# VH-VL binders against q9zst9: the designs that were tried, part 3

Target 1, 202 residues: q9zst9
Amino acid sequence: ATLTPNHVAKSLAGTSVYTVSNSDNEFVLMSDAEGAKSIGLLCFRQEDAEAFLAQVRSRKKEFRGGAKVVPITLDQVYMLKVEGIAFRFLPDPVQIKNALELRAANRGSFDGVPVFQSDLLVVKKKNKRYCPVYFSKEDLEYELSKVSRSSKGVGVSQHIMVGSFEDVLKKMELSEKSSGWEDLVFIPPGKKHSQHMQEVIA
Below, E stands for the ipSAE of ESMFold2; O stands for the ipSAE of OpenDDE; V2 stands for 0.75 times the mean of E and O plus 0.25 times the DockQ between their complexes.

## First folded at step 2 (VH-VL)

Design u13 (framework fv_ustekinumab)
Fold by ESMFold2-Fast, scan of step 2:
Structure u13 (fold): chain C 202 residues (1-202), chain A 120 residues (1-120), chain B 107 residues (1-107)
Amino acid sequence: as target 1 above (202 residues)
Amino acid sequence: EVQLVQSGAEVKKPGESLKISCKGSGYSFSSYWLGWVRQMPGKGLDWIGIIYPGDSDTRYSPSFQGQVTMSVDKSITTAYLQWNSLKASDTAMYYCARHEGYLWDYFDYWGQGTLVTVSS
Amino acid sequence: DIQMTQSPSSLSASVGDRVTITCRASQGISSYLAWYQQKPEKAPKSLIYAASSLQSGVPSRFSGSGSGTDFTLTISSLQPEDFATYYCQQYNSYPITFGQGTKLEIK
């Protein structure tokens, strides 16, 4: 059997994204590029969600009194997605820049939310294997600086792989137990690796 | 042990259809992308495409899009490469190869190859 | 498409020699490069991934280096079983592309 929704959700615990809710605590939806359907917007930066709120407040009288930016964790988002709610992510532009630098062959070709991983960073705790996946390249580089003290220190960027969060989630959903995909743990931006791992696997 | 076992050599005439196979064992078949690579006689390696057996998601090289079809049968852990109408230029060795697709898109295990000869 | 150019196209060397094979990408591919060994009438075998990471079970005499556009595969002390054609492959972007191959002949 494939990995359960609860297992996938657990790997996403602790990462906050930001959306806009109305006074009834319902998501404010936006139209997709074709205008054919409504989707919820999830921003990796709070300031991007605040900008969206300001835009809708200037146009819609009903949003002036009760609408607000609310944080929601990616595990909660994932469970809502499982229930059929459609979302679109707005990534951190700093991380888009980082992804394009690592895969610099074509300007503006990166689609989705960048995530970063290294073959040099695997955590073993309580006789289990964990593979951290980072939303921030800078956070991964900091951890790699601790393990590459010797001859490999000057080549740290050679061991950083970049992918799309959406593609990783899709592959994880389709993977069987014992495939290795169950070992993934997503690290929230700005959190220390050790702090997050203590919270998740304590 | 991870193994990819391919079907035997084929000799065909131009215009005929053909379906060759690649059977995976020793790993979670539905959790790894599987690629196809062509090698013409005396030439190098040429990427055809990849398929994810878990949902049959495909990525084709532009040079092969519309020329071949990749498919899978998860119940027998087997991937297929199919031509509706063979050409003499399809004469080549065809390899299947596994890659994880996580963030690493290199081929870690290869099948033994299927030689396809198309001649009138 | 990213073009991968290998040099030399063929090379002869003696057992015990240090051998270097070069691969150049037409545009930057960071470290998304793999090396394969193909012996006559056999399927390719993975040697190196991520430009410098050695595949499990591959002898330590094989090593890879480079980033961006210029990459090398080195065999520190050539053995008789190393007679083969070597291919580099980029996986920075689709379509995946291979170098044309370097045929290594033992003198």
Scores: ipSAE 0.012, ipTM 0.561, lowest interface PAE 8.4, mean pLDDT 82

Design u17 (framework fv_ustekinumab)
Fold by ESMFold2-Fast, scan of step 2:
Structure u17 (fold): chain C 202 residues (1-202), chain A 118 residues (1-118), chain B 107 residues (1-107)
Amino acid sequence: as target 1 above (202 residues)
Amino acid sequence: EVQLVQSGAEVKKPGESLKISCKGSGYSFTTYWLGWVRQMPGKGLDWIGIIYPADSDTRYSPSFQGQVTMSVDKSITTAYLQWNSLKASDTAMYYCARLYEDTYFDYWGQGTLVTVSS
Amino acid sequence: DIQMTQSPSSLSASVGDRVTITCRASQGISSWLAWYQQKPEKAPKSLIYAASSLQSGVPSRFSGSGSGTDFTLTISSLQPEDFATYYCQQYNSYPWTFGQGTKLEIK
């Protein structure tokens, strides 16, 4: 059996993303690339959601008075996804730049939401192993600076792996218990993993 | 051998306080969640809550939140379930049980019968 | 809360019979279900976890199957010591909930 929806959702607790709702408090949906389905847009930066709202208001005057940017947590998003609602993520462009730099490329594109992790950072709590996955490269670098003397200064970035949030989530969903994927915990931007784990992990 | 030994039967009156115990042995007490389950006479099993002995972290079932208190004393590998003021509706068998990897109950104590009557 | 419903509430069987007990969840729980056996005046004993994994020391005549919302406990050849009440429990989401129990009685 694969990881439970509750387990996956719990690993995502505490991270806020931003969407646009209408005057009836319903998500404002956009068409997929083929124009066939309605997809909700979720932004990792509030300012990107505000920009999207402004664009929608400029195109459709009916949204001008009542549409607003609202926060929603990733565990709530995941549960809505499990119930059949489709979403598309708009990542933080700073983290896109960080992902490209880690791949020794400062041009091109990165598909998906970048996440960062390190084999040097494993947290043991309640007789369980947790592998934190960061939405902010800077947060992970801060933690790695404290792991050992060798992690300080030049070369610390060589211990950082970058991946796509969507790919990581897909692998978690397809994995059985005891595969190692159940150990993952996503860390909200701006939080230390120790603080976050005390708040959301039982 | 993993063993959970619970305190003996209790007969109490409504309004009295009570603290029952569950002593673990044969395993690393602080590294496993310990849960409590209620079974009313002739009825099924009701999950009360779980406690992690290393840091006393707790998770209660909503129906028991505020009704009972779970605690541990690591020095004697013992967990406790406590009532400040018993009600007749608290009459039940109370089991403690160890959680395997935070999932299901793999070992159970023998139970403590609590009878609350006027 | 996830409601767990067992069927039947009770059944009578003879030694050597094949016995099937079912458990239904009010919403999907994947395979996160355990089965417990409780003999009169005794504590429950774990039989099966993750819907189909046999607990160490439990006889191979016990087996579990199912996923999602529908689960089954099977005893392939009933023995005298198997007369007991059986409970299913979901551990997919809090609060954890048990079925109401199935009492297995001698014919």
Scores: ipSAE 0.000, ipTM 0.420, lowest interface PAE 19.2, mean pLDDT 81

Design u20 (framework fv_ustekinumab)
Fold by ESMFold2-Fast, scan of step 2:
Structure u20 (fold): chain C 202 residues (1-202), chain A 122 residues (1-122), chain B 107 residues (1-107)
Amino acid sequence: as target 1 above (202 residues)
Amino acid sequence: EVQLVQSGAEVKKPGESLKISCKGSGYSFTNYWLGWVRQMPGKGLDWIGIIYPGDSDTRYSPSFQGQVTMSVDKSITTAYLQWNSLKASDTAMYYCATYDYVWGSYDLFDYWGQGTLVTVSS
Amino acid sequence: DIQMTQSPSSLSASVGDRVTITCRASQGISSYLAWYQQKPEKAPKSLIYAASSLQSGVPSRFSGSGSGTDFTLTISSLQPEDFATYYCQQYNSYPYTFGQGTKLEIK
């Protein structure tokens, strides 16, 4: 048995991404470079969505004055994906640079939205485990600095694993009970670990 | 297919300006660091620096800082290396390159341009 | 800057030989070392990354080892197409420095 869509969606609650909607509150879909697909664009930074809106307005007159940037949470995005809507994420470029640096080289690319985790951070409440996954490397480093007294500023990165959000979601979807993938909880950028966990597990 | 295509060979005189290019295709140009490497005739490889096309952040080797400028034009997926005043010592082959260490991947996405030969003589 | 020193600067060998090239960093670089092969008038080709990980499409006779400051590239049974110049590069910190190169020549 694989994990339910509701379980995966719950792990994503609280993280906002930004998209463009028209005056009827409908998502603005774009074609990929080949013109073959209709894809929704979701930006992790509001300024990137504003730039996309400006680009759309410069090319399509009907969006001038009517379209706007709107936030949507990742759990809502995930449920729309389950319904068959295709999305492309535009990651925070700072986090892409962080991912490349953690992979021992900033002379390469990163495919997907970077997420960061550490096996040193596990929350246990009742008879259940929660393993936090961060969209911000800096947020994870802050939490690790509290538990690693031997490596204040040095050695913290050795305990950080980096992966793609899209790959993690796929693995969660394919996982069975007791695999460990069901334990993941995504931490919104800028939000304290403890605060988010209180909201998710209550 | 992923490809880096560099501009053709250049023959210049000392004091002239020059801008050479490296055009990327088949990958997400703004999500990959792009590096430049110099190889003087009969010599080894010298790392010039890297640029992140998404925000034009640059990391230069100290020996090249102030000697050359790296830039990008995202609209045409092209990176540039520029000199304001060439010297005879700039005579070399210049390579652009990108690499990829994808998490969980067993492959390195490591692509190099064919090189641009720059000759500076009177 | 981290200085990379290769040994030897040149090496003469015969087809079928086991060849070892060494690279030494002036300070610790963990496993952040790559090996490149360059044939005359060609761009360098990546062989090894993270000190010991073989690139896709690279023959299994190539292997890398080491960590910290001392690294080794080994070719277990030299083939005619392996005569080239080999470079190590550290990517632990900026600037990403190359070794001076080891020219592998036919005996």
Scores: ipSAE 0.000, ipTM 0.440, lowest interface PAE 13.8, mean pLDDT 80

Design u22 (framework fv_ustekinumab)
Fold by ESMFold2-Fast, scan of step 2:
Structure u22 (fold): chain C 202 residues (1-202), chain A 121 residues (1-121), chain B 107 residues (1-107)
Amino acid sequence: as target 1 above (202 residues)
Amino acid sequence: EVQLVQSGAEVKKPGESLKISCKGSGYSFTSYWLGWVRQMPGKGLDWIGIIYPRDSDTRYSPSFQGQVTMSVDKSITTAYLQWNSLKASDTAMYYCARQSYLKGWDYMDVWGQGTLVTVSS
Amino acid sequence: DIQMTQSPSSLSASVGDRVTITCRASQGISSWLAWYQQKPEKAPKSLIYAASSLQSGVPSRFSGSGSGTDFTLTISSLQPEDFATYYCQQYESYPLTFGQGTKLEIK
């Protein structure tokens, strides 16, 4: 059997993203690239959501009085996605640059939200193993720098894997209990995995 | 301008407690390690340890483990070095210095002006 | 722990001289060595990192070289403001360790 939506949602608990809502707490929708569909915009940076709100207010006077930037956690976003609501993520541009740098010689764009993992980092809590997935490359580098060894500061990038958040979620959704994908947990930007585990994993 | 500003000189007697401070400004305080270095009068530099302000994680030199405590208060971008019971051998200049956690840049790039601690009877 | 040994412990020189200070690590440290300058009654100042990279704002007369265990700091044409104590420091592994210092004095 595949992983349940609740299991996937649990792995996303504690990470805030930012959207724009109206006075009725409804999402302010944007048109997709084709201009044919309405989707909700979710920003990993609060300042990007504030910039989007300013654009909405400049074009639509009705949003000036009641529209606001609202934080929402990724587990809540995931459950809304399961119910059929379409979202588009706006990644942190610093993390886009980090992802392109790790891919080396790829000067173009990165598709999706960058996430970072290391084969050197596995956390044990109670009777279970957890594999942290970072939204911030700098947070992962901090954790790796704590390991004191002869290779400290040399070849650290060789132990960092970069992927798309959307692709990782899809693979988790399609995975069985013994696949190892059930071990993933997403770490909020600016947070140590041990602190995050204490707050969201009982 | 990136700066580390340390607290003023202290004169103490053996057995007394002491807490000195190092306040960072002009940079993201939680994005860098903060190291502490001791310099005894007329002697060289001895590394005490490092603390990462984001999570208060610490790494001490074996020679200083258990002798001194490093801590931070993120709300005022300040790090502390504390003794529960001072000894005459603690008489020294104490420096704080900023360290990056990034590959190749984890040397001490910005230093505080130092806090002179004198412990005598 | 990695021991850092500097040579000489003190050096007398005149303005305009080329000055060389050496630092030896007891174990290989790749290029993870920094040089610091300390003037009397002042905090150390970063001069060089990664053995040969000049810290921003440091005059070009300062240069560093070396890798592995043997490192050198060179001042190509000594200026009056360069009289100070110089320290090397390895950051390959913890605990971080400094050399004993080289005091550069007016001849």
Scores: ipSAE 0.000, ipTM 0.453, lowest interface PAE 15.6, mean pLDDT 82

Design u23 (framework fv_ustekinumab)
Fold by ESMFold2-Fast, scan of step 2:
Structure u23 (fold): chain C 202 residues (1-202), chain A 121 residues (1-121), chain B 107 residues (1-107)
Amino acid sequence: as target 1 above (202 residues)
Amino acid sequence: EVQLVQSGAEVKKPGESLKISCKGSGYSFTSYWLGWVRQMPGKGLDWIGIIYPGDSDTRYSPSFQGQVTMSVDKSITTAYLQWNSLKASDTAMYYCARDTIFGVAYYFDYWGQGTLVTVSS
Amino acid sequence: DIQMTQSPSSLSASVGDRVTITCRASQGISRWLAWYQQKPEKAPKSLIYAASSLQSGVPSRFSGSGSGTDFTLTISSLQPEDFATYYCQQYNSYPLTFGQGTKLEIK
């Protein structure tokens, strides 16, 4: 059997993203490229959602009196996605730059939300393995700097892998047990993995 | 599929009136703003304005305010751009284009093929 | 009005080259910038929105970056079909404004 939706959602607990709601507390939706379905816009930066709200308020008859920025966690977003609601993420541009620097220049642009992980960072709690995945390269580098103190001359950036959040979620959904994908835990920006894992793990 | 189909090329004399069209299909016409963009021969893109078909609310660029009128006919999912009195300086390609977000964004995801308007004596 | 200035106005490049086009806003526009590609006798095509988000169906060799006033469009390995005029457009405030365009031509 593949990983359950509840298992995938649990791996996403604690990470906030930001969207705009209307006066009825419904998400302000975008059209997809074909205009056939509505897509919710989710920003990793609160400032980006606030800029989006300013645009919403510039439209005279739809949202001027009641639109607001609403935080929502990625586990809640994932459960809404399971129920058929489509979402598009607006990534942190700093992390796009970080992802492009890690990939060879000739590999082209980065599509999707960057996530970072390292083969040097595996956490064990109660005889269970956890592999942290970071939304911030800087947060991962900070944790790796503490590990690297025991081994002078280790190139920290040589052990950082970059991927697309959307691709990682899809692979988790398609993976069987014992594949290693069940070990992933997404780390919210600005948090240490030890702090986060104490909050989300038994 | 989303499609914007514009009316054919026009050749007019200065002082004549003109109304060109842009017909939308494959999406909810009244849910998206529709914009008009001018491109003079060999020049770049100039934003004319946008119209919301749901209630005919309009926003014009200051350089086009009073020179041209945007309107819609919801029953046939068609938008119009109209001049009361054409000038030689109105010679250009005119594009209609759909915005990308329900009532929010102001960049254009789908474009019509363009209508060439030539004004000469 | 927010003035958008592109640099260079034109450039010549060879297939396989890395090409960089810049766009500068006269005042802060956050990340509300789109990039368009226009081939001769065709309507513009959307490439990038919100400064760095790739439009669906656009090849991964295209990328965008920047915020505030300074923005960049990069083509990592130029292909023959990429020779076109490129426009930036701000959508932070009315009136919407385009850059003057950058013509990418064969070297």
Scores: ipSAE 0.000, ipTM 0.501, lowest interface PAE 15.2, mean pLDDT 81

Design u24 (framework fv_ustekinumab; at its last look DockQ between E and O 0.69; V2 from the best seeds 0.00; counts 0 for: pae E 2.2 > 2)
Fold by ESMFold2-Fast, scan of step 2:
Structure u24 (fold): chain C 202 residues (1-202), chain A 120 residues (1-120), chain B 107 residues (1-107)
Amino acid sequence: as target 1 above (202 residues)
Amino acid sequence: EVQLVQSGAEVKKPGESLKISCKGSGYSFTGYWLGWVRQMPGKGLDWIGIIYPGDSDTRYSPSFQGQVTMSVDKSITTAYLQWNSLKASDTAMYYCARLSEYDFYGMDVWGQGTLVTVSS
Amino acid sequence: DIQMTQSPSSLSASVGDRVTITCRASQGIGSWLAWYQQKPEKAPKSLIYAASSLQSGVPSRFSGSGSGTDFTLTISSLQPEDFATYYCQQYNSYPYTFGQGTKLEIK
């Protein structure tokens, strides 16, 4: 059997993103690129959500009195996606730059939210394996800098792999139990993996 | 197919009035803002303003406020840019472009442009 | 108004080159920046929106990055059809100002 929605959601606990809601606590929805579908916008930076709120207030008189920026965690977002709500992520531009720098020169674009992983970093606790996936390249680099320099010390960036958050979620949803995808845990920006693991692991 | 089709080139004298058009097709006209951009000969792009066809709400650049008027006719999915009294300095290419309701996608579809020449 | 300044104003390059164009805002604009390509006697074409998102149908060799006040458009391997003038535009606050343009010419 494939991983359950609740298992996928648990891997996303603790990461906050920002959206805009109306006075009834409903998401302000925008049209997709073709105008065919309503989509909620989720920003990894609060300032990007504040800018979107300003546009919503300036363009829609009905939102002037009660629209606000609302933080929401990615596990909550995932459960809303399971219920049928479509979302578009606006990534942190620093992480887009990081993703582009890690790609080959002939691969110029990056679609989606960058996530970073290293095969040199696996967390084990009580004989259970966890593979951290970072929303911040800098956070992963910090953890890798603690790895022994004496026998494995080549440039830290040589051990970093970049992927799309949306693609990783899709692969988790399609994978069989015991495939290794159940080991993934997403690390919130600015948080050490050890700190995060202590908060979310029972 | 989403498309914006603009009216043909115009040659006018200073002091004359003019109204140019931009017709949208292949999308929900009232669901998108429509913007206007000026490009003077050999120069860059100047943002004029935007109009929302659903309620005719407008946002003008301060440099164009009072110089030009944006309007729409929803029944024929057409937006207009108009001058009451043209000046030689209005000589330029004028583009229309659509924007999503909250601008997220920028100006994603552009018209072909209308060349306006004002000379005595 | 927010002033947008592009660098360089013109640039000469050869097919296959990696080309970088920069855009600087006089105030913080978050991620609300778009890039447009304009060929002679043609309307501008949208390339990038929200600083880093590629418009549908735009080749993957184009990429955008940057935050706050400093933004970059990169063409990873220049093609003959890429010789054009490139414009950045901020759409954080009205009026939505454009940069002065960067003309990309054959070397």
Scores: ipSAE 0.117, ipTM 0.716, lowest interface PAE 6.6, mean pLDDT 85
Fold by ESMFold2, look of step 3:
Structure u24 (fold): chain C 202 residues (1-202), chain A 120 residues (1-120), chain B 107 residues (1-107)
Amino acid sequence: as target 1 above (202 residues)
Amino acid sequence: EVQLVQSGAEVKKPGESLKISCKGSGYSFTGYWLGWVRQMPGKGLDWIGIIYPGDSDTRYSPSFQGQVTMSVDKSITTAYLQWNSLKASDTAMYYCARLSEYDFYGMDVWGQGTLVTVSS
Amino acid sequence: DIQMTQSPSSLSASVGDRVTITCRASQGIGSWLAWYQQKPEKAPKSLIYAASSLQSGVPSRFSGSGSGTDFTLTISSLQPEDFATYYCQQYNSYPYTFGQGTKLEIK
């Protein structure tokens, strides 16, 4: 009774990442860190994917004539992962800095793609509760400033928890229905959770 | 195990020629760019250049262009760094290192280094 | 050529301390910065690639951040084996230049 791949993918709708494709619209693959497997690179920032494209063109003559940066949504990525395609994320550096700042209070570090959540934000729609999870700390801070006086200004980060996107996905995949993990909805950068919920849940 | 094994230390006089080697094993030698890095005594790291063993495409740092020659012998999975006429200022540790595919992971495997000493 | 400037050139710290080393590029390099550790008489060892990603086998006490021109390497709780010289390197634009190094010493 674990969550289905379609349920997990639906929770990811609307968030774009960037990859490099060849002229046949196939992902440009590279060796993973261990050299054992071919993987596609997924960048949260378009500029990072453009820089990677430049290296692809510089290193292989066959890509000079047709390789390009293309957007792909995280729900599409997830379904391709289910089909057996391997990927690696390159996170947004601003969000890495945000994650490290949150962890610095406990002398901690951070690894992976940051996601941000607050238990002060629970969204109810159509008689069902959702827990919004943000890729942008700034967007979460903005929403918190609207619902709590103690969340305003310098102290707002004390209500924000940071985690790894990869770890959250793994927990969702392993969790039973009714565990609470089915309530998560990921909020794209630059979008209000209410507007996003309207677009993806209705 | 992926390894780069470099030739032994060299003691030379100014004006002599020298060719040092870097042998790759445990990976597809022709599928990865290989770089050379210089470290002068007590100093930091200097980028020399890279070579692609598959087709011998070479790219030099401007400050090393014409000062050294990079080459490969892919039949024995070995890269070379060569001087026609050594100078005392060439005294340094020289490393080879593999670049990951499309450079994404940077220089992920390093050789042990070859110390070159050039003195009268 | 893109110049890479590290700060500080030398740093003294105690085991257990949190340490931050900075690296500044003369031009924007996106996220394409690596960090290396070098101990005396040894080859450099890769720590971090793409500004913030740990190389395989690197302890989680190491972290990197930054993009554009300003980058940091942080060691959250120093261990005795962490006393070494650290180098940043940009690999956005050829030639791939290194910073001058930061020597981390026992206080």
Scores: ipSAE 0.599, ipTM 0.845, lowest interface PAE 2.2, mean pLDDT 87
Fold by OpenDDE, look of step 3:
Structure u24 (fold): chain C 202 residues (1-202), chain A 120 residues (1-120), chain B 107 residues (1-107)
Amino acid sequence: as target 1 above (202 residues)
Amino acid sequence: EVQLVQSGAEVKKPGESLKISCKGSGYSFTGYWLGWVRQMPGKGLDWIGIIYPGDSDTRYSPSFQGQVTMSVDKSITTAYLQWNSLKASDTAMYYCARLSEYDFYGMDVWGQGTLVTVSS
Amino acid sequence: DIQMTQSPSSLSASVGDRVTITCRASQGIGSWLAWYQQKPEKAPKSLIYAASSLQSGVPSRFSGSGSGTDFTLTISSLQPEDFATYYCQQYNSYPYTFGQGTKLEIK
């Protein structure tokens, strides 16, 4: 059996993103590039959402007074299955830079929201395996510095794997139980690993 | 296919009026903004402004405010840029480009450009 | 108005080279930056939007990065068809302003 949506959602708990809503607390939607779908924009940085809000207010008179930036957690977003609406993430550009640096030897571009992980940070408790996945490379490096002699530079980077959040989610959804994908736990940016893992393992 | 097709090259004298066109096809014309960009010979790109065909809402660059007028005829999915009195300094290539509703994608589709030459 | 400054103004490179073009904004623009490519006698073509998102159909050798005021366009391995002029543009606030352009020429 594949992972349940509830299981995937639970792995996403605690991470906040930002979107723009109207006065009725509904998503302000934009058209996709083809004009076929409605897109909800989710920003990993509040300032990006604020800039988007400014554009919304400037271009849509109806939103000048009622639109606002609102936080929403990834687990909530994941459970939101609204027909005809797709969500798109705007990643932290710092993390894009980090991802590109890690992939500089192999790939020129990065598509999606970067996520970082290391086998050195795998936690085992009560005969269960937990694999933390970070939205921030810096957070991951900080944790690695606790377990490795190398805290910075190329020496640390060799232990870091980078992927896209979107791809990881897809893989989780398609994976069978006991495949290892069920072990993933997404660490919110700025959240202490120990604290978040305690909450998840408890 | 989404495309913007602009009117042909224009040769004018100073003081003459001019209206160039940009026709959109392959997408919902009234659901996207259209922008205009000037490029003087051998120079860079200058942002003129944007217009929303759905309600003809406009945003002009201060440098072009009062110098040009943007308009649309949505019945034929065409946008216009016009001058009431051309100057020699208006000599340039003029591009139209599509922008999404909130401009998330930037100027993603461009017309082929209209060359405007103003000389005595 | 937000001023966009590109560097260098011109660059000579060879096929296969790694090329980096920078764009600096006079104030913070978040991720609302686009990169365009223009070949002689042709209209500009969109390459990157939202600072790092690749436009459909654009080769993966192109990449964009940056935050706040400093942005970069990178071509990992220059191809013959990549010799052109490149422009950055901010669309954080009106008027949307372009950089002065970077002409990439064959060495």
Scores: ipSAE 0.504, ipTM 0.850, lowest interface PAE 1.1, mean pLDDT 92
ESMFold2 (binder alone), look of step 3: mean pLDDT 93; pTM 0.947

